VHH binders against Apical endosomal glycoprotein (Mamdc4). Designs and how they scored, part 5

Target 1, 160 residues: Apical endosomal glycoprotein (Mamdc4), of Rattus norvegicus (Rat) (q63191r268to427)
Amino acid sequence: SHHMATDFETGLGPWTQLEGWTRNFSAGSMVSPAWPHRDHSRNSAYGFFLVSVAKPGTTAVLYSPEFQGSVSYNCSFTFYYYLHGSEANQFQLFVQAQGLNTTQPPVLLRSRHGELGTAWVRDRVNIQSAHPFRILLAGETGPGGFVGLDDLIMSNHCIL
Below, E stands for the ipSAE of ESMFold2; O stands for the ipSAE of OpenDDE; V2 stands for 0.75 times the mean of E and O plus 0.25 times the DockQ between their complexes.

## First folded at step 1 (VHH)

Design b8 (framework vhh_7n9e_1)
Fold by ESMFold2-Fast, scan of step 1:
Structure b8 (fold): chain B 160 residues (1-160), chain A 122 residues (1-122)
Amino acid sequence: as target 1 above (160 residues)
Amino acid sequence: DVQLVESGGGLVQAGGSLRLSCAASGFTFDSYWMYWGRQAPGKGREWVSGISSGSGSTAYASSVKGRFTISRDNAKNTLYLQMNNLKPEDTALYYCAKEIYYGDSEYTFDYWGQGTQVTVSS
């Protein structure tokens, strides 16, 4: 089987949200000096990324599809994030497992805060779960800031 | 039906000037930010400039700052780009674009014009 990659150029793909993450591009937001000049997937001012429009005290959450559990291999998740322009920026990655008729509380795997520079940053997490699970990507944007995501890539060991 | 029609491109020598226009229709022009972008042959699209709905704020890409001036006439539903001291690297197809509403996570680029060609010879 093949890996699952989402570049946001045509939509959210298999990822879902209720509110707070918006698809956008650099040329669509000229008033925010904190915004990247280009997306990561296309290296273009017209290429799409996700930006959190959730203010301090609220949080935008993006949900992966549910993956099958396995203790035989590690599901590897690679993604690109951008945090710039405010010390109040926050980004967190959680994994939430599903037990038999019971949803487990989310477990924090990554936490990033504040000002991290003017480049898309690559990160990777390995997940090994005996239970089905999903990934939650949470973003909160500080005043004058930017919190964004692009190129979400699940390895071929992440089974839908 | 949103329509954007660019004009004013052409052939010009390095150091010369051109003024581009974008005629907008199908939306309340004076309620939206407007933008100019460009795409050179074989290269990706590049943002050039933006202007607020009331002209109180402007922004420019570093490659054009000091040489290009964006302006608008809300009574005529028209966006302009005054390009001075043109360089061969400014050769591109120039597009205008309308602001994207922030709450629309399904937005696609149906609001771009077809562009106007600018060629700068050395």
Scores: ipSAE 0.000, ipTM 0.112, lowest interface PAE 18.1, mean pLDDT 78

Design b9 (framework vhh_7n9e_1)
Fold by ESMFold2-Fast, scan of step 1:
Structure b9 (fold): chain B 160 residues (1-160), chain A 123 residues (1-123)
Amino acid sequence: as target 1 above (160 residues)
Amino acid sequence: DVQLVESGGGLVQAGGSLRLSCAASGFTFSSYEMYWGRQAPGKGREWVSGISTSGGSTAYASSVKGRFTISRDNAKNTLYLQMNNLKPEDTALYYCARGYDWLSEYPDAFDYWGQGTQVTVSS
């Protein structure tokens, strides 16, 4: 299978950022009731996830590697997110393509905000692009809140 | 106001040809990549073809490659799709779009897109 999976247990893998997203785990840090009791990949208090530590009004952005375009198949991206503890929490997923002459502006495919309960939520987006593209995952944590990501999985049709 | 108006659709028998046009207004047409997409009854949107700002580069979906030809006339602000050897599975609403070149689960993935022109291919 030629899929790309990132569980954050050993690092960010091929994902990159400037700043704002931090690897962490439930038992290893001071946490509030807004934080998950376990990660998704290992269902463990010692399993790692990604949390947005950007202050209110600033956004942490995580970038996928650039994937090749294809006219023959759809690229499927599956991920898990956790939003709890603040109505000001925000998570957005964008896709940004390299056009035939220029880089296209990011297109918003998902927007989630506020409090969505105390479980990791699975979501999936399907992307068909004739041109190279990347995925942007943007998180903003509200006061006393938590915005997190785990288990980022690109299907075998998402070609590096 | 940005406007994209498709025309040229109709009813045609399998093996036939149609030429679609997209008249653009309200923006600098020569500064944008342009695309054709289609949506068949009961199915999601499918990317068909794309063309660079100058017309020097083109791309096609595997299902239409070799049968369809995209072109543009920047002096007339018009995008074209020449469709040859049409098949019943080409039956769809065809629309042109400005900007993005991908298909997503959201129908609004493109910056601007037209209302479409219906193509029906009978056996």
Scores: ipSAE 0.000, ipTM 0.154, lowest interface PAE 16.0, mean pLDDT 79

Design c1 (framework vhh_lunsekimig_d3)
Fold by ESMFold2-Fast, scan of step 1:
Structure c1 (fold): chain B 160 residues (1-160), chain A 123 residues (1-123)
Amino acid sequence: as target 1 above (160 residues)
Amino acid sequence: EVQLVESGGGVVQPGGSLRLSCAASGFTFSDYALYWYRQAAGIERELIASITSGGSTNYVDSVKGRFTISRDNSENTMYLQMNSLRAEDTGLYYCAREYTYEISGDTYTYDYWGQGTLVTVSS
């Protein structure tokens, strides 16, 4: 059956962006103290995650592929985030309808900000849309801070 | 994309007046209700005035009779005329646009806000 899991170890998989999210790892040279010591997928200093390099006032946005609509079952999206080192850190998750003849604005489903500790935090959203949709993951990093993502997991009911 | 840009803030004496503007782009302006929020020092952001697509207005009690919200659909701009300003009116003023979207029968509502414009009322 269909499912989509992305651990960033070899790339972005089916996710896309213009700029602002960077793949990186903890053992890299000259990382700031706000960075995690390990990624979530490998629990390793050499495992990859995404980090937002966008500063307050600019936003890194990561786009899912377009998923089909369904009124019968929820598409479940699980992900891990890390916010540390600045009160100005911001993370938002949006869903945006696609395939319509007019532009639909993104709908905010999650908002996290500031200093949330030194652990990868699991979150999950259920999406049931009558129309095709995309997930948007937006990050802004505060001064001396870190905003990161790892292990983006779409359930079998999220149909491409 | 939706953009809201405030202007017109500044420093005034108690009893003075200011006119704030909110320039909007990225949506059909005439179709949406619009709002002014205020964040005063030491308090949470509060809704102070609203205007519907049809022009109906509403105000929080503390500004009724002193503030007037209006819109110009031909210019894609919303205004807040502020008269008889008091020290308590000091704060960041944000314009906002509400939007409601349905995901499989569930209704979700959120606001787009601008960056804010500072109003300082001091002697």
Scores: ipSAE 0.000, ipTM 0.104, lowest interface PAE 16.1, mean pLDDT 80

Design c10 (framework vhh_lunsekimig_d3; at its last look DockQ between E and O 0.01; V2 from the best seeds 0.00; counts 0 for: pae E 14.5 > 2, grease 25.6 > 24.2, SAP .711 > .668, off the site)
Fold by ESMFold2, look of step 2:
Structure c10 (fold): chain B 160 residues (1-160), chain A 121 residues (1-121)
Amino acid sequence: as target 1 above (160 residues)
Amino acid sequence: EVQLVESGGGVVQPGGSLRLSCAASGFTFSSYALYWYRQAAGIERELIASISTGGYTNYVDSVKGRFTISRDNSENTMYLQMNSLRAEDTGLYYCAAESYDFWSGPEYDYWGQGTLVTVSS
């Protein structure tokens, strides 16, 4: 079963943005061919999602709270993303080990780019880490494009 | 005619609290995302907190858990409640309002004059 879910209808939940993600809904935006017609969580023009609004040369960054490590169980993370309107759209998912004496580089687990159609796409990663860790979600929106996130779901093996 | 006016700055001791206000006029307040920045002497302005048109808030790590941003659309005013103040919080605090530009991302359309916060014994 799921431990923690964020559908953005009431805010960002436990996730922290540093820059470049904004919560919005389909009917409340300026019209764009790339803008999603409906969100994922409610399948509604008035349901909320996150949109990458990073300027050129910057990256939208969203990160999780610190999760405990485990050698016995994977932390399963399910998420929905939307990439449409530009070949230059980019979405990346990283895991970064915490609680070590030396700062560790983030490890890339998913990289998606370009045009994936007009539907929200489901993906899932399983994270095994002996050390505490954070999940980092990075987006860059290409010209005329749209990069979105909805429904971030952590399994019950993802322990705070 | 557009104006953002910060107030509530002052001198406090470490561990103290202040509440900043940003009163807005001359634009449709509820349609803009709002931001607090601070600038210490000799350092570039840094974003510290934001609140979207729909009430979504976010904070940089250095103020998380100590500062709270809020808005009152009926009074055209944004607030920053600052608790557990530290010497490094000393600086000039600016409010800003941004229009959303879908193709280029956010742009900072309006800025206040700043209000000074000094944390010292």
Scores: ipSAE 0.005, ipTM 0.121, lowest interface PAE 14.5, mean pLDDT 75
Fold by OpenDDE, look of step 2:
Formats: C-alpha cells, structure tokens, sequence
Structure c10 (fold): chain B 160 residues (1-160), chain A 121 residues (1-121)
C-alpha cells in the first residue's frame, strides 16, 4: 500500500500531536449512552478509536504530520467520524499551509454539527496546497454527547 | 436545590404495564444524560435504561423491547414505560441524572429516592 492509513488499533501512528483526544474502545464504556458500540476499523467492541475528551465548550484538536501535495494528482484525505448523543456536537476539518517564513491561517474545509446517529460517517476531502500543510481535526462534544474519529486515510498523492 | 422525584410505581400483575415518571428541578435538565436504575431485594443496583441529551436510548437486554425510556425537556421530566412486566422486574426504581467529563468521570450525579415496582400475581 502506498497510502498512509491510521486505524488507531495499535497506537496513534503519525497522528501524535493531539490536544483533548484520547484513544479508547467501546467495551466497558457504559457510562455514556452515546458511546459507540464498535469501532470502525474492526467493527469490534474492543477496537480502538479516538474520542474527544475536551470539556464541553472546549475544542479537541488532532494534528496530522506535515504533508506535501503532488503536482500531478490531488491529495485526498478519507476519514470516519462519530457524532452522537448531542445536537451540540461539532466536528471541523482544517488545512493549514506552512510557508517558508509564515504559517498560514487554518482553512476550514469541513464543518459538521449535531446528532448523526449510531454510525461512523465517512467523509473525504481533496487538499490542494502550494505549500506543505497539516490537517487539523477539531471536535467539540456537547453535553452527554460523543465525538470520535477512526480510520484516517491519506491518499498516495499526499507525500509525507 | 437539586431534586429528582420518581413516581408511578405500584403493584401490578405479570404482563401488566406501568409508567414511571421522574420530575427534575434545580438544574439544567436538558444538559444531562438520564438513567433508570433498579434494585431488587438482595442484589446490587442495576442500570436498566439510559437516554442521552440528544435522545439516544440504550437498554439492558433484560428489558429491551419491553421498556421505553423517554424525556421531555420542556417539562423537565423523564419517563419509563414498562410493558409486559415480569416478577423479576420487581424492585425499587431510581432516576439519575449525570453530567460526564471524559477526563474526570462523572461531574454531577443526582439521584431520586426511588419508586417501588412490585410485579406479583
């Protein structure tokens, strides 16, 4: 495989810069009714995913490693997120380009709010950048809600 | 003052139905996940149903298909519709409200005094 895929089953992979996210699994998590019964990667109660543990009203942010786009082909990012248990749940995807001397402001590519049911939702974005870039995945959990991430997949045209 | 008050308990024959209510006051009801627990004589308190702030419901297998948990945020009230009641459903039923933080666990945990449900022929 020529693409980077992180399923969180054995660790964070290259997604090692994180604030307010934690790796967890479904089994034994009966406190929150919004907790997923199974991960996406393995469809298992013992499969791992990331969950936002930031306090309500605060944002958890996951940072990708730095990527470079391909000249001939579009870099694409496929990912799965879980928004359940609260209409106040929020997920956002940003791309932040990094120039030689200046870091660009993050650009919002995807924004999702609310209660999306008991399903991991697939999404995909194409990323075009003249500069090296990072992906920022932001989650905000509403009261009694759950915000999760799983299976982060970069296309082979996203060069690490 | 935070208060949870259960009502609707009573004596019912097997196969019968009851509807429990939990009236809440003194806190932001809509911001809490809500739970029904029960405790039969001689055994530990058991979580039987939950409803999230977004209305997602969950049940233990023993009550699934028979019990329905719901909430009315406008009335600050949670309900438990219990159908097809069995002798083993007998117990003291408690209402609980919880605000959970994933780092520290439960931040707020409010409980009612319970309402007694007796299923007997």
Amino acid sequence: as target 1 above (160 residues)
Amino acid sequence: EVQLVESGGGVVQPGGSLRLSCAASGFTFSSYALYWYRQAAGIERELIASISTGGYTNYVDSVKGRFTISRDNSENTMYLQMNSLRAEDTGLYYCAAESYDFWSGPEYDYWGQGTLVTVSS
Scores: ipSAE 0.015, ipTM 0.260, lowest interface PAE 7.6, mean pLDDT 89
Fold by ESMFold2-Fast, scan of step 1:
Structure c10 (fold): chain B 160 residues (1-160), chain A 121 residues (1-121)
Amino acid sequence: as target 1 above (160 residues)
Amino acid sequence: EVQLVESGGGVVQPGGSLRLSCAASGFTFSSYALYWYRQAAGIERELIASISTGGYTNYVDSVKGRFTISRDNSENTMYLQMNSLRAEDTGLYYCAAESYDFWSGPEYDYWGQGTLVTVSS
């Protein structure tokens, strides 16, 4: 039922960014107490995840590939996030649709803030769009905090 | 349509204070990082202050301790409180909201029209 999945173990796959999201793992690097001890996809200290390394006041943004629109079915997007160590941690999921002659502004579908504990949390959104669209994942890490992503899974109704 | 409208600029003596406001519409204000930029005569536009969605602030060294950026998500408004103003603070002040627009990119943040601040004796 899953059309494409990205676990970050070998790269970003079809996802793109300008800067701010970094692939990393728990072991073998300088980490704070706010970092997870393991990733979600491998449940391992050597497994990779994305972490927002943007400074406070700046935001890391990750972009999906463009998906085709359809009124016949919903595109389902499942992902795992980790927010720990700062009340100022912020994670937002936007969808941006391409209008016929204009670019539409991004629309917020999910917002998560602050301290959510020491576990990877699953979330899922359903997207129905008659127009082509992209998913935008925005992360901002507060002082001493961690904002991370792992296992981005698009259903087979998300048409490239 | 996204709009940012600045107000509060004016003429003030050195050592004086001004409060700038930036009123926003057409987007989910609470979901965006917000910025104040300054354009002085003969120099490049510079970022002077920023505030994140979570309320974290950053300032350029020349204004640190004198300027305070804040946001009111219920009123869709951002502020810049400017104290102990100096002649070098003279310039056109722009508010901006970070654009997550994939096709326009980060160089095309949402911008206001600017408000003039003149510090003169």
Scores: ipSAE 0.000, ipTM 0.314, lowest interface PAE 11.1, mean pLDDT 81
ESMFold2 (binder alone), look of step 2: mean pLDDT 79; pTM 0.780

Design c11 (framework vhh_lunsekimig_d3)
Fold by ESMFold2-Fast, scan of step 1:
Structure c11 (fold): chain B 160 residues (1-160), chain A 121 residues (1-121)
Amino acid sequence: as target 1 above (160 residues)
Amino acid sequence: EVQLVESGGGVVQPGGSLRLSCAASGFTFSDYGLYWYRQAAGIERELIASIYSDSSTNYVDSVKGRFTISRDNSENTMYLQMNSLRAEDTGLYYCARVDTWYEGSYEVDYWGQGTLVTVSS
């Protein structure tokens, strides 16, 4: 089976952003103890992840490529997140569909906030759309905190 | 055929509790998000709580900390636990399934019949 997987080791792959998410790794950073000691895909201090540098009031948004609409199969999205070091940390996952004349407002599928431990956490959402759609991953990092992403995986029923 | 059936409404005093249920049939329950809407007399229906297929939840500010939405996929049922009820919570409560990506607005494709909640002394 084929699927779209992005581990950030060589770049953003097919994901896009304007600003606010940055690729980084633990050993390249002299930052606070809120940061993970390793990435998820390599389990290494030299493995890359995404971290939100957007503070409360300015949101970093990462966009998937556009997927085709489907009424035949469940499209599932699996990802790993890390939220630690600040109660003001915020992460949200939206799906945004393309309507006949204009892009639809984003629909919130998942919200996480605050301090959720010192391990990469696996999460999965099912996406139900008859129209072409994108996934939006929004992050805001609180003072002294960390909001990060790694290993974004779309199932083989999510058609590009 | 798709059906949503609400139950659990009633009359309760301020500060009391009620649990609403929405029993679903005719579709793969675990694949869909489900929503609770509230309609007070003379007021448009508002989305008060949502739960998605992965069990993540959203609440309108007026019910945060008092209401809890949950689902039981083995029973094809969604619940709304309502605590610390206030007079302003009085209204018709509707269970809904919505396909928000077909037409790009909150377009409910199936509604329940509604259950009445009255908070009065």
Scores: ipSAE 0.000, ipTM 0.105, lowest interface PAE 18.8, mean pLDDT 80

Design c12 (framework vhh_lunsekimig_d3; at its last look DockQ between E and O 0.03; V2 from the best seeds 0.00; counts 0 for: pae E 13.3 > 2, off the site)
Fold by ESMFold2-Fast, scan of step 1:
Formats: sequence, structure tokens, C-alpha cells
Structure c12 (fold): chain B 160 residues (1-160), chain A 121 residues (1-121)
Amino acid sequence: as target 1 above (160 residues)
Amino acid sequence: EVQLVESGGGVVQPGGSLRLSCAASGFTFSTYALYWYRQAAGIERELIASITSGGSTNYVDSVKGRFTISRDNSENTMYLQMNSLRAEDTGLYYCAKYEIWDSGETYYDYWGQGTLVTVSS
């Protein structure tokens, strides 16, 4: 069990943000038809997930901890996402490496948009970086839409 | 094929203004973060401004308050409005986008040909 896993049931764990991602759950009169009926980690209407704000032009960004670089190992990142209710929904995964004196610009690894159905979808990326790096998860919710994340899992080759 | 084409460079006096454009094709423009870099003669390229797909912006301290980056997703174009130009702003201006592949490649960077900005009196 040397995998770093975050299910959002009690907080953000080692992940950080300034604003824009909110922990929430499905049960209650506040949710729109675009929202999932359950989370992924608990398969429950009372289980928590992350949801991006529903404002066009606003990007919520979630940051991983900094991982060590390696020329020998691939860091494997598995996550679950939910995109429904608006064609203007966007989700992007970036990797941002540290340069010698300056953080490098983010590099896009995954892009998903629009309506992708009514189920949590699994995705996986392999990252090989000689430099220390962080993962950025960016969400933009379209009008009446939902962009969500759950169960972020880093392999044991993702060294803190 | 990914293409980035810069335009709008020229010769301007100190204190003047220029607007640079970066026209993009060959990818879904609205889903990518985009970047402006500057390269002075004999110096490596430096990142001066960035804009995310959602419109969040970042600037290097030397241009903050003077330069404004923006994007028009309907036109597949990114802009850099440059005000209060100084001699040290002289250089080749490039737009860029990045991509990493699952195959373990570190990243692919895509660059335009650059547009020259000269601030002289």
C-alpha cells in the first residue's frame, strides 16, 4: 500500500488549491440533473467528490504535491472524472516541472470536454520527468453542467 | 499539423504600444493553455505571459501592469497588448503550446516563427 490515494471523504489530503474546486456530495435539493447520483469512492449519494464551479470562463486548479524527478521510473497517475450537462465543460491535466531557477510552464497531458455520459470515467497517465514536478487538474464548468473528480491515485513510483 | 503564426511586431518609440497576435490551427484551441515568450539577441527565451483555457493569466514581474494577454476562442487567436514599451522589451516574441505523450516522452513544444519588436528612439 505505497500508493498515494485521495478519495475526498475527509478533505483534499496532500492536494492543494486557491479556490474553485469544492468538496460536495449528491444527496440534497441543491444538485442539478447534470450532477452524478453517487460518488466513485463510496458509490454513495453521501460520498464526497470534487466539483468545479459552474461559471463560464472560470478555471479551478488543483495541485498535487511535488514529486521527485527520475530518468529511470514512470510515475503513473490514475483518476476518475465526470463530465455532463454542458458542451462547454472542460477538464485538463497538466504536468509542471521545476527548472533550475524557475518553475516551467504547465504541459498539457489530457484534455476532455463536453458531455461524456452519466458515469465516472477512469483515466491514467504515465509521467516521466528528469526534474521535480507537480500535476495540475483544471476544471471549467459550462452553464448547467458538471465537471467532477474523485479517487486520485499515484503509483509507488511517484516519489515525494 | 499544429501551426502558430505571430504578427504585429514592428519598430516603436519608448513609451509606445504594440498589439501582437498569435493565430493557431491544427488543434482544439479552446482546450489549451498558451504562452508568450521573448528572446533578446544572445539571450535564451524567457516566459513573459501565459493564459489558461479558462482565461486565467500570469505575467513575469518586468511586464506586469504594462502587458495584457488575452484570447479569442471563436477566432483561434491569442493576443499580447504591450503598453509603455521600454528598450529592454526589444526582442523576438514567440507564442507556444505544449503537449506530453503517454509513451514516456517528457513533452512536445510547439512554437511560431516569432515576430520582432524593436523599441528605439
Scores: ipSAE 0.006, ipTM 0.162, lowest interface PAE 10.5, mean pLDDT 79
Fold by ESMFold2, look of step 2:
Structure c12 (fold): chain B 160 residues (1-160), chain A 121 residues (1-121)
Amino acid sequence: as target 1 above (160 residues)
Amino acid sequence: EVQLVESGGGVVQPGGSLRLSCAASGFTFSTYALYWYRQAAGIERELIASITSGGSTNYVDSVKGRFTISRDNSENTMYLQMNSLRAEDTGLYYCAKYEIWDSGETYYDYWGQGTLVTVSS
């Protein structure tokens, strides 16, 4: 069921960052009380995750490869995120249509804001598109806070 | 309900012209990009042309210079002017509007039923 699972333990997998996301682990930074004490994939201070390190007011962006469209199936995407240390933290998930050099604005599917405690939070979207698309993950870290990602899981119907 | 209705298909000789129309209803037409696809017998649907809400156009190489996509936002209609038609242009032509599906909200890509274009001697 799990196609293109990315737990960040050995890199970004198929994901590309444009700006502001950094792969790290809990014990490696020791920079702030808001820093995740454990990753999600291994529940360990030494397991890896992504954090937003973009300047306040600047959005970190991570994007998927281009997926093919399907008229028959949806692309199911499950992810874990972390918002702690600031009420100004924000996380957004967009889908952007791709194709014949056609430019579409990204479509917002999820927006999460504020302080969610010290736990990783699970969410899931089911994307049905006849057109090629990318998933965009945007984080904006508030003062003293962290925005994190781990365990990005694409279903078998998310076709490259 | 969103509806897209293609028309203007027919039989034409090689080198001839046709103009296809896509009449749209049930959504704010002017804010969406629109697409033309075609499907030849035994072949998957292929994207051939697109037009953004702002009027920017793109084409696959096989139709560039021969086909022109356009839109009339006041009439909620998109067009495909097809010139210099070739046998390989034969197929069922669809217009499409992009939309995405999300858990808890349902988005669909919308298609017309298609209009047949036959290029034959």
Scores: ipSAE 0.000, ipTM 0.185, lowest interface PAE 13.3, mean pLDDT 76
Fold by OpenDDE, look of step 2:
Structure c12 (fold): chain B 160 residues (1-160), chain A 121 residues (1-121)
Amino acid sequence: as target 1 above (160 residues)
Amino acid sequence: EVQLVESGGGVVQPGGSLRLSCAASGFTFSTYALYWYRQAAGIERELIASITSGGSTNYVDSVKGRFTISRDNSENTMYLQMNSLRAEDTGLYYCAKYEIWDSGETYYDYWGQGTLVTVSS
């Protein structure tokens, strides 16, 4: 089974291990000016997404299920994130391989800082690993900011 | 020496339940993802469930909603709760630990002798 795409509309899908992230019931909240008006999946004010609820200065981490990927197959991960309302916002993507004797330290593949506007930003990374791996999506929200995730999409060559 | 020992298999009627266990030793259990796969007669081995070191689980569609993989790190044991068993679930069930991935192929470095699950009326 390949749970390749998660849009968070009905749940977390396989992305069930999370710390400091929460699935929001709707966009367009008036609670914070930094809040997105629409989700990405449905482009709807009633759509769902993940939002970091970790306190400023602390990091929310979302863990993928374990995947298998080979350099020969071009495993790729496409995702959308939302960084708005603070220059102190940060998003990082790590890949953590499970080695022979021990879990390897996470490898940083993507890092974004600051205010990126009122838009979901598309990004894509290629993942090459000789071992099973997990993706770690880390968010740190600056004061008055918003950090969100939506539409996490693994390519067919990422084997669940 | 790494060892994986499956147990809990047996004969059950359709709709029945079984709980498989995998007792592990010889490695730091809590730091490894573990896997259940099965092999029916005349059919290629099938990976059916996985649990990461962090506890994240995954299932193939055919067992989703019926099987639950879990682990107890304090006892170095992984489990597979199988409910609503079907005839097509019949097979030899193995637990495994991944070690090597080369050229698109995943190699299980260790597995047990398996435990037989037979679902028949």
Scores: ipSAE 0.006, ipTM 0.198, lowest interface PAE 12.5, mean pLDDT 87
ESMFold2 (binder alone), look of step 2: mean pLDDT 79; pTM 0.776

Design c13 (framework vhh_lunsekimig_d3)
Fold by ESMFold2-Fast, scan of step 1:
Structure c13 (fold): chain B 160 residues (1-160), chain A 121 residues (1-121)
Amino acid sequence: as target 1 above (160 residues)
Amino acid sequence: EVQLVESGGGVVQPGGSLRLSCAASGFTFEDYALYWYRQAAGIERELIASISSGGSTNYVDSVKGRFTISRDNSENTMYLQMNSLRAEDTGLYYCATSDYYWEPLGSFDYWGQGTLVTVSS
């Protein structure tokens, strides 16, 4: 009956990572001009977002929890991203399914590059997998750039 | 802003076929799931078919094997191919999409005007 929504205001929620993504906010410091002036969830300079500190040649990957497979419905994932300040910025969204005898390789569903302006951009993907799956969000920040995420929302059909 | 315009409705005999079109504008079409709803006289609107941004399709049991939903992202158009039409398929057909993040699947904020399909003997 609950959707899974993460606004990063208090933590990563059910999302996990090894390294490379960090929670931060805009206010109170001399941040790069590539950074947003506000987060998306609160529209506030004190609101938190997630920023990739991974540079070209390194990978920051955020992992969803594992969702159940289904042949009857699609899991809808909506999120906001921000790419500004460098043509070398990259963001990719993968889905990785767990096969019966092995983990499947990640499948790329979205790829965004470079300079996309000074606004949080909405995106949405629908995922159908007969096997359990997870979502991977990969960010690579170019020199002087910013790659960020906020408001990750999984629909009620994304079953844990 | 966002517009959805249905076309292709008409009058057909049982066993006939029709193709409905939904022309969309004002949003990034390829990134949205799209839906066909049907409203018959005296019955609430019901979801008939859906197609995800990735092309995955879903159908209500009464139309499975007879209806095919598809999309053409280059034309910003969604289609519903209706074959083997029955009297109970009569109704006003609406296309819809949604950008509400907190809603269950099937909640919508954008609707077309509808196109009428009449199956008569």
Scores: ipSAE 0.000, ipTM 0.100, lowest interface PAE 19.1, mean pLDDT 79

Design c14 (framework vhh_lunsekimig_d3)
Fold by ESMFold2-Fast, scan of step 1:
Structure c14 (fold): chain B 160 residues (1-160), chain A 124 residues (1-124)
Amino acid sequence: as target 1 above (160 residues)
Amino acid sequence: EVQLVESGGGVVQPGGSLRLSCAASGFTFSSYYLYWYRQAAGIERELIASIDSGGSTNYVDSVKGRFTISRDNSENTMYLQMNSLRAEDTGLYYCARGTEYFYDSGSPDYFDYWGQGTLVTVSS
């Protein structure tokens, strides 16, 4: 079967945001020393990733499309992240249930902070939700730091 | 004090029917998502049915079309109507409350309260 994958090479795909996450690449002018030398999807200095550039005191948030609930299968979400150059870097993954009458508060499933080295790190979450839900990816970049995302991969059980 | 009390379990022949009840007290029943879980010997506890505060339902594939979850907010009670019962339906049935069920492969579930369970045995 086909998986839903977003490598940011041509845009955000089905993901949405108001502001704060930007597409960029390593060979671009005016990058800081904290930036990766290449993206994850193409292993290239000209391959695109997302970087958090939210204003101080504001968090960049990326929203998945709404997925259907299922008690039979879980939605497996694999992603790559990069945290380097500042102890104040922060990345969080939330899941938020959607209902016809009310929206539930986001539930935190992953939290990463600070300095995690100079490599793209793979992570995976298996989400079982009986009701419709959305994934939220929140990033806050510390002074002189980098917080980035690449290769967001949804299993075929993440049903739109 | 929050309490969930299951009842209605028993011994039934294959193809038979049972209706389970979950009586709740100590909270605003109509505001919560409610769940039926099943645990067979040697098997992890499995979510089998859910009902949200608005009455929308969901079911695991193995019981879809055979089981029906419902709620009566005036009586603070949730039900599971089980039809066409099979030997593999044997187990302890638990009710639980929560805002929503999420988990990942290394994390606990986030339910606030569970009942003590009611035993269903399907045998000839």
Scores: ipSAE 0.014, ipTM 0.287, lowest interface PAE 7.3, mean pLDDT 79

